Miniprotein binders against b1l550. Designs and how they scored, part 66

Target 1, 279 residues: b1l550
Amino acid sequence: MRLPEELLERARDIHSEAPSHRIKLDRVGSFGLKVPVEFKGFLLLAEADVWVSLPEGRRGVDLSRQVEAIYELSNPPKDPFSLCREAAISLLEKLNYADSSGVSIRFDAPLQDGESLKYYGVEISSIASDEIINKIRVEILGMTACPCTAELIRAYKSSEIAATHTQRSLGILEVSTKAEHPDPDKLASIIERAMSSPLRTYTKRPDEGGLVIRSLSNARLAEDVVREMIHLFLEEFGHLPEDTHILAAVRSMESVHMHDIYAERSFSLDEIRKEISSH

## First folded at step 22 (miniprotein)

Design ic18
Fold by ESMFold2, fold request of step 23:
Structure ic18 (fold): chain B 279 residues (1-279), chain A 96 residues (1-96)
Amino acid sequence: as target 1 above (279 residues)
Amino acid sequence: SEEELERLADEFRELAERLGYDEIEVTVDGDRFTIEAERNGVRIRIEVEVNGKEIRITVTIEKDGRRIRFMYVITDPEKLEKYLEEIERIIKMFLR
């Protein structure tokens, strides 16, 4: 049922009134929307948030326009990064009272894993005002092997055992930049290459053995995983604007401990280049 | 190269023409060019710089006193067409 359009002439426009308390709001929007996206040939159902700033003199946001902005751009389904950037700009164009807008999109990204698939987590955002800032966070699991325990076992004089504990570790790269969102597969690849070995969806016994041998041959401290992530990131993305901000982190779910190990570094490209060149 | 720069400039000129811009100013300076145009109160400025394999694109759109600027830093030439299409879609939002 659709109500008669004539009612708009008689109803008060609550949203365009001044509020009782004149306080600007930073984020007013619709959160938890489901939106279709196309990622590298896959059709996925992503979760999205949209918002705008609200000036102190405006009582409410036209929320239907916010939802319209992202859904009209999502049909037909398209690349989530383009959708994110375009929707953020569309929100500012549609809601001219706002000083800024934002869009975030979250999905699990499929990644080829031999003859099968695995996945990694992606969250992107675009914040638009007089400029647009694009952010991407990638999280992927890998395998780490402890070099400290490996060295202790090697030093055990009667031992011919090549061994150490191995565990899942969650690698994280988060990039905030004026440039377009970096390719998440490249970020995921950087994280995996920094680990001792990738994780697989499944393995047969010979392949499982090879995976474990690879991890033992490439044992790394969590701290050195983060350092390697930064090194590889600079090789791939050093061309981004100098004020690009990066967070690199690893959370290792240590198999022999009741607790996790965590290592993290945040930096701008300008900052890290000065740090590296000073040594 | 100069031929690569001219090809890129032609692609961006054609983009503006597809959007209905008629008086398109193109300024070339060494390894960069700028495209400026206005139609129906929508002013665009597209700055492109080529540095080796890297293409840096900065787009500024002005309408009704609002200015929005965004950029791309393209290192994979196969992505250029995708981002040109995105830029065209974004500018079209402002042209109604």
Scores: ipSAE 0.692, ipTM 0.898, lowest interface PAE 1.4, mean pLDDT 89
Fold by OpenDDE base, fold request of step 23:
Structure ic18 (fold): chain B 279 residues (1-279), chain A 96 residues (1-96)
Amino acid sequence: as target 1 above (279 residues)
Amino acid sequence: SEEELERLADEFRELAERLGYDEIEVTVDGDRFTIEAERNGVRIRIEVEVNGKEIRITVTIEKDGRRIRFMYVITDPEKLEKYLEEIERIIKMFLR
């Protein structure tokens, strides 16, 4: 039943009223929206959050307008990165009482692995005010082999190829920049290259053996992985603004322990360049 | 090259023209150019800097006393068209 439009003329606009307590809110919005996006020829259903700030003199946000803003931009489906940036800006334009807006989009990105697919996790955001800051978080699983156990076994048996424990490790790159979101495939590639080996969805038997041998010959600590991620990141993305902030991290699901090993470094491009140049 | 910068400046001028801007000021200075235009109270400033293969684009939109600034840093020329289209869509949102 649609209420008669005549009743709407008599109804107070609750959202535009003064609140009982004049307090600014930082974020008010809709979380857990599903929006279609196009990524590398795939149509994906992404999860999205949209929000704006609320001034102290306004009781509520026009939540319907927020939802409309992102869906208008999502039809036809487009690149999630463009959608994120455009939607954040659109929110500020449509909700003129807000001094800031934000959009977050989460999806699994397909990655070709021979005739099959693997994937990595993507979370992007755009926060708009007088300037726009774009953030991307990429997470992908790889494999690590422990160099410490390998060295112990080598010392004990004098073997050319020392056995060691291997495990899945989650690599994480988070980048916040005033530039556009950096290429997610390049970020995923950096993480994979920083590990002992990538994971494979599909392996032929001879290839599986080769993958394990490669991992053993390229044994890396969690600390090694993070340092290599940073090194490779600087080579690929050193052109980003100097105030760009990066988190490089790895969570190794150690196969010999009940717990995980974790390592991270947070830095700006300016900071890390100064650190490296001082050596 | 200076010729490449001029070609880029022309492309961005054409973008502003497509958006209905009639008073477009283009200033070229060395490795950079700036485009400034105003239409119906929506002022745009596009600053482009070329450093080798790197193109840095800074867009500023001013409307009703508010300013929004965003930036692109591209090293692949094939992405330029994509981002030009995005910039055009963004500016159009303010012209509605």
Scores: ipSAE 0.806, ipTM 0.930, lowest interface PAE 0.6, mean pLDDT 93
Fold by ESMFold2, fold request of step 23:
Structure ic18 (fold): chain B 279 residues (1-279), chain A 96 residues (1-96)
Amino acid sequence: as target 1 above (279 residues)
Amino acid sequence: SEEELERLADEFRELAERLGYDEIEVTVDGDRFTIEAERNGVRIRIEVEVNGKEIRITVTIEKDGRRIRFMYVITDPEKLEKYLEEIERIIKMFLR
């Protein structure tokens, strides 16, 4: 039952009081919200977190205003990247005592795979203060083929076997920038092209054979997958601000081992350009 | 071209006009321009720089002592209208 609205005139505003302990808080918010988004014509149910900073002189955050901010912007459902950026700014406008705000949105992005679909993981965030920092993380599985074993088998006497071990590898690109969020499909494409081959939802035998043969022709060490991701990223996104930060990584679930192999490099655009230009 | 720069400046002037700004100052300098306007205590500054196919847009909004700045680096001209609409929605938040 709804309580009478006029009670708001009589009740203390607990949130606006000073706290007993005047300690600022970095993130106070609502986490695990489900929000509708539209991505490439798909209506998806994404998971979102929203927060603001809380100054030492304010006891609480108006949490319902936080939730209101993102749900108002999500109706009707729209592009999750616009939603993320706009909601972060809306939080600062609505909660004028905060000096920063943040929004994160997570969803599985559908990707066309022939006559079927596959997916990749997307997490975006926008953190707003006197400026906005936009972050996107893309994760997609691909296949890698080991070049070391391929070379040993090729060199084996009287062997005509073209073979090596192959495995699923999780590729990761994470970008933090003052510019708008990069296109996630382009990031996913960069990761897949750095692998030995993409994964498919299904194939028929002739297509599967061709895919495996192509993966052997494009055999790569995990280290070189990361290097290729960086190369391809610079070709596509070298226009971003110089202080843009990138993490490129791969976790390879090596089929001949009980454990994974991991390779990673983080860098800013200005840092990596200096490194490359010195060679 | 200079014609493309002028059309782009007109787009941003029209954006500010749609938001109810009526004292819009436009400054052009080479391959860049700046839109400045103030309405009801909400000051905006939109700086646009064109470099080939790349369009850099920096938006600064100031209200009640709060300042926020955000940017776009557009390389796909088909996305320009989408981001203009986003900028308009963001500025409107502050005018309410």
Scores: ipSAE 0.765, ipTM 0.919, lowest interface PAE 1.1, mean pLDDT 90
Fold by OpenDDE base, fold request of step 23:
Structure ic18 (fold): chain B 279 residues (1-279), chain A 96 residues (1-96)
Amino acid sequence: as target 1 above (279 residues)
Amino acid sequence: SEEELERLADEFRELAERLGYDEIEVTVDGDRFTIEAERNGVRIRIEVEVNGKEIRITVTIEKDGRRIRFMYVITDPEKLEKYLEEIERIIKMFLR
């Protein structure tokens, strides 16, 4: 049932009224939207949040316009990164009372794994005000092998490739920059390369054996993984603005413990360059 | 190279022209150029700096007393076209 549009002439515009308390809100929006995006030839249904700030003198946000803004830009489906940036800007333009806007988009990114697929998690955001800040978080699982146990077993058995405990480890790269979102596949690759071995969705017996042997021959502490991630990141993304902020982290689901091992480093590009140069 | 910078400047000028800007000012200074134009109260400023294989694009849009600035840092030339299209779409949103 649709009410007659003529009723709008008689109805108060509740959103434009003065609030009972003149307080600015930082974010008002719609969370948990589903928007189509195109990524690497895949059509994905991503989850999205959209919001704007609300000035102290306005009771409410026109939420319908927010939703329209992102869906207009999502038809036809486009890459989620462009969508994110464009939508954030569009929100700010369409809702002129807002001094800031934001969009967040979450999806699983497909990665080709032979004839099958694996994936990594992506969360991106764009926050717009006088400037736009883009943020991306990439999470991908890999495998780590413990070098400490390997060394003990090597010493015990005198084996070239010592057995050790292996586990799934979640690698995380989060980047916040004034530049465009860095390439998610590159970020995922950095994480995988920083680990003992990648995971495989599909393994044949020889492949599985090779994967394990690789991990054993490339045993790494959680600390090693994080440091390697940082190193590889600097190599690939050193061109980003100096004020770009990075979080590199790993959560290792250690197979010999009931708890996880976690390691992280937060830094700006400027800070880390100074640190490395000082050595 | 200077030639590359000039080509880029032309490309961005053409972008502004496609957007219906009539008075486009292009200033080239060393490894940088700036494009400034105004149409219907929408002012755009595009600054491009070329450093080797790196292209830094800064876009500023001003409308109704508001200013929005966003940046691209491109190392892959294949991405340039994509971002040019994006910039064009973004500016179009303000011209509507």
Scores: ipSAE 0.794, ipTM 0.927, lowest interface PAE 0.6, mean pLDDT 93
Fold by OpenDDE base, fold request of step 23:
Structure ic18 (fold): chain B 279 residues (1-279), chain A 96 residues (1-96)
Amino acid sequence: as target 1 above (279 residues)
Amino acid sequence: SEEELERLADEFRELAERLGYDEIEVTVDGDRFTIEAERNGVRIRIEVEVNGKEIRITVTIEKDGRRIRFMYVITDPEKLEKYLEEIERIIKMFLR
């Protein structure tokens, strides 16, 4: 049932009323929207959150207008990174009472693995005010082999490639920058290259054997993985603004323990350069 | 190179022209240029700095007393066209 439009003339605009308490809100919006995006030739249904700030003198946000803004930009489906930036700006422009806006988009990114597909997790955001800050989080699984156990076994059995325990490890890179979102495939590649070996969706037995041998020959602590991620990141993305903030982390699902091993480093590009130069 | 900078300046000028800006001021200074234009109360400032293969683009849009600034840092020339199109779409949002 559609109410008569005449009722709109009689109805108070509740959103524009003064609130009972004059308090600014930082974020008001719709969370858990589903929006179509195009990524590397795939059409994906991504999860999105949209919000704006609310001034102290306004009771509510025009939530329908927020939803319309992102869907207008999503048709036809486009790159999620462009969508994120454009939507954040659009929200700020369309909702003129807001001094800030934000968009977050989450999806699994397909990654070609021979004749099959693997994936990595992506979470991006754009926060707009007088300036725009873009954030990306990439998560991808790899394999690690323990160098400590390998060294112990080597000491006893004198093999060129010592046996050791192997496990799945989740690598994480989170980047916040005034520049555009860094390339997600490059970030995923950095994480994989920092591991002992990548994971494969499909392996034939000879290929599986080779994968394990590669892992054993490239045994790495969780700490090694994080340091390698940082090193590779600096090589690839050292051109980003100096105030760019990075989180590099790994969660190793240790196969010999019930618990995970976790390592991380948070830093700005300026900070880490100073640290490295001091050695 | 100076030639590359001039080419980029022309591309961004053309972008402003496509957006219907008629009074476009282009200032070149060393490895950077600035484009400034105003249309219907929407003022744009595009600053581009070239350092080797790196192109840094800073876009500022001013409308109704508000300022929005965003940046691109491009090392892959193939991405330039994509981001030019994005910038054009973004500015168009303010011209509505």
Scores: ipSAE 0.802, ipTM 0.930, lowest interface PAE 0.6, mean pLDDT 93

Design ic18
Fold by ESMFold2, fold request of step 23:
Structure ic18 (fold): chain B 279 residues (1-279), chain A 96 residues (1-96)
Amino acid sequence: as target 1 above (279 residues)
Amino acid sequence: SEEELERLADEFRELAERLGYDEIEVTVDGDRFTIEAERNGVRIRIEVEVNGKEIRITVTIEKDGRRIRFMYVITDPEKLEKYLEEIERIIKMFLR
């Protein structure tokens, strides 16, 4: 049932009233929206959250207006990074009472894998106030081969057996910067190159053997992977603003253990440069 | 290169012209230029610095006492057109 529009003339505007308790809210919004995006020629259905700040003197947010803002920009579907940045700015412009706004968008990014596809996880956000802060998190699986076990097996009675345990490892890069979102494919590539080898959707027997041999030839501890990710990140993205913040991490599902191993380093670009230059 | 900087400055002048700005001030200083313009109470300042293959763009938009500043650090020249289009769309939001 659609109510008569004439009632709007008689009803109070509840949202514009002062609240009973004058307390500023940091995030008021709509979470779990589904929005279409276009990524590298693929049309994807992403999940999005939108929010704004609410001053202590205003009772409610115009929630339909904020939802409307992102959907207006998502039709026709476009690049999720542009959508994220533009929507955050649009929210702040449309909802004049807010002093900040935010948008997050999550999707699985397709990645060519020979004749097939694989995916990696992407979550981006843009938080707007007098400046814009853009954040991207990329997660991708790779393979690691343990160098400690490899050395022990090599040393056993001077054995010629080249062996060690291998496992899936989840690599994570998270970047927060004033510049535009870094290219997620480059972040995923950094993570994969830091691993002992990439994972494949499928392989034929000779290719599978080659993957395992490559992994054994490039044995790495979880700690080695994190350090390599940082090194490769600095080569590719050292041009970003000095106050850019990065998290580099690996969660390795060690095949010989009942538990996972985790390694992590968080830093700003100016911090890590000082650390490296002190050696 | 001076020729490349001047061509880039012309692209940003044209961007402002497409948005309806008509008194566009362009200041060039070495490897840097600044575009400043105002229309219908919307003031823009676009600062561009070129260093080798790196292009740094900082956009400031001011309307009704609100100021917003955002930036791009472009290392792939093929992405320049995409970000120019994004900047144009963002400024247009404020001119409505």
Scores: ipSAE 0.716, ipTM 0.907, lowest interface PAE 1.3, mean pLDDT 90

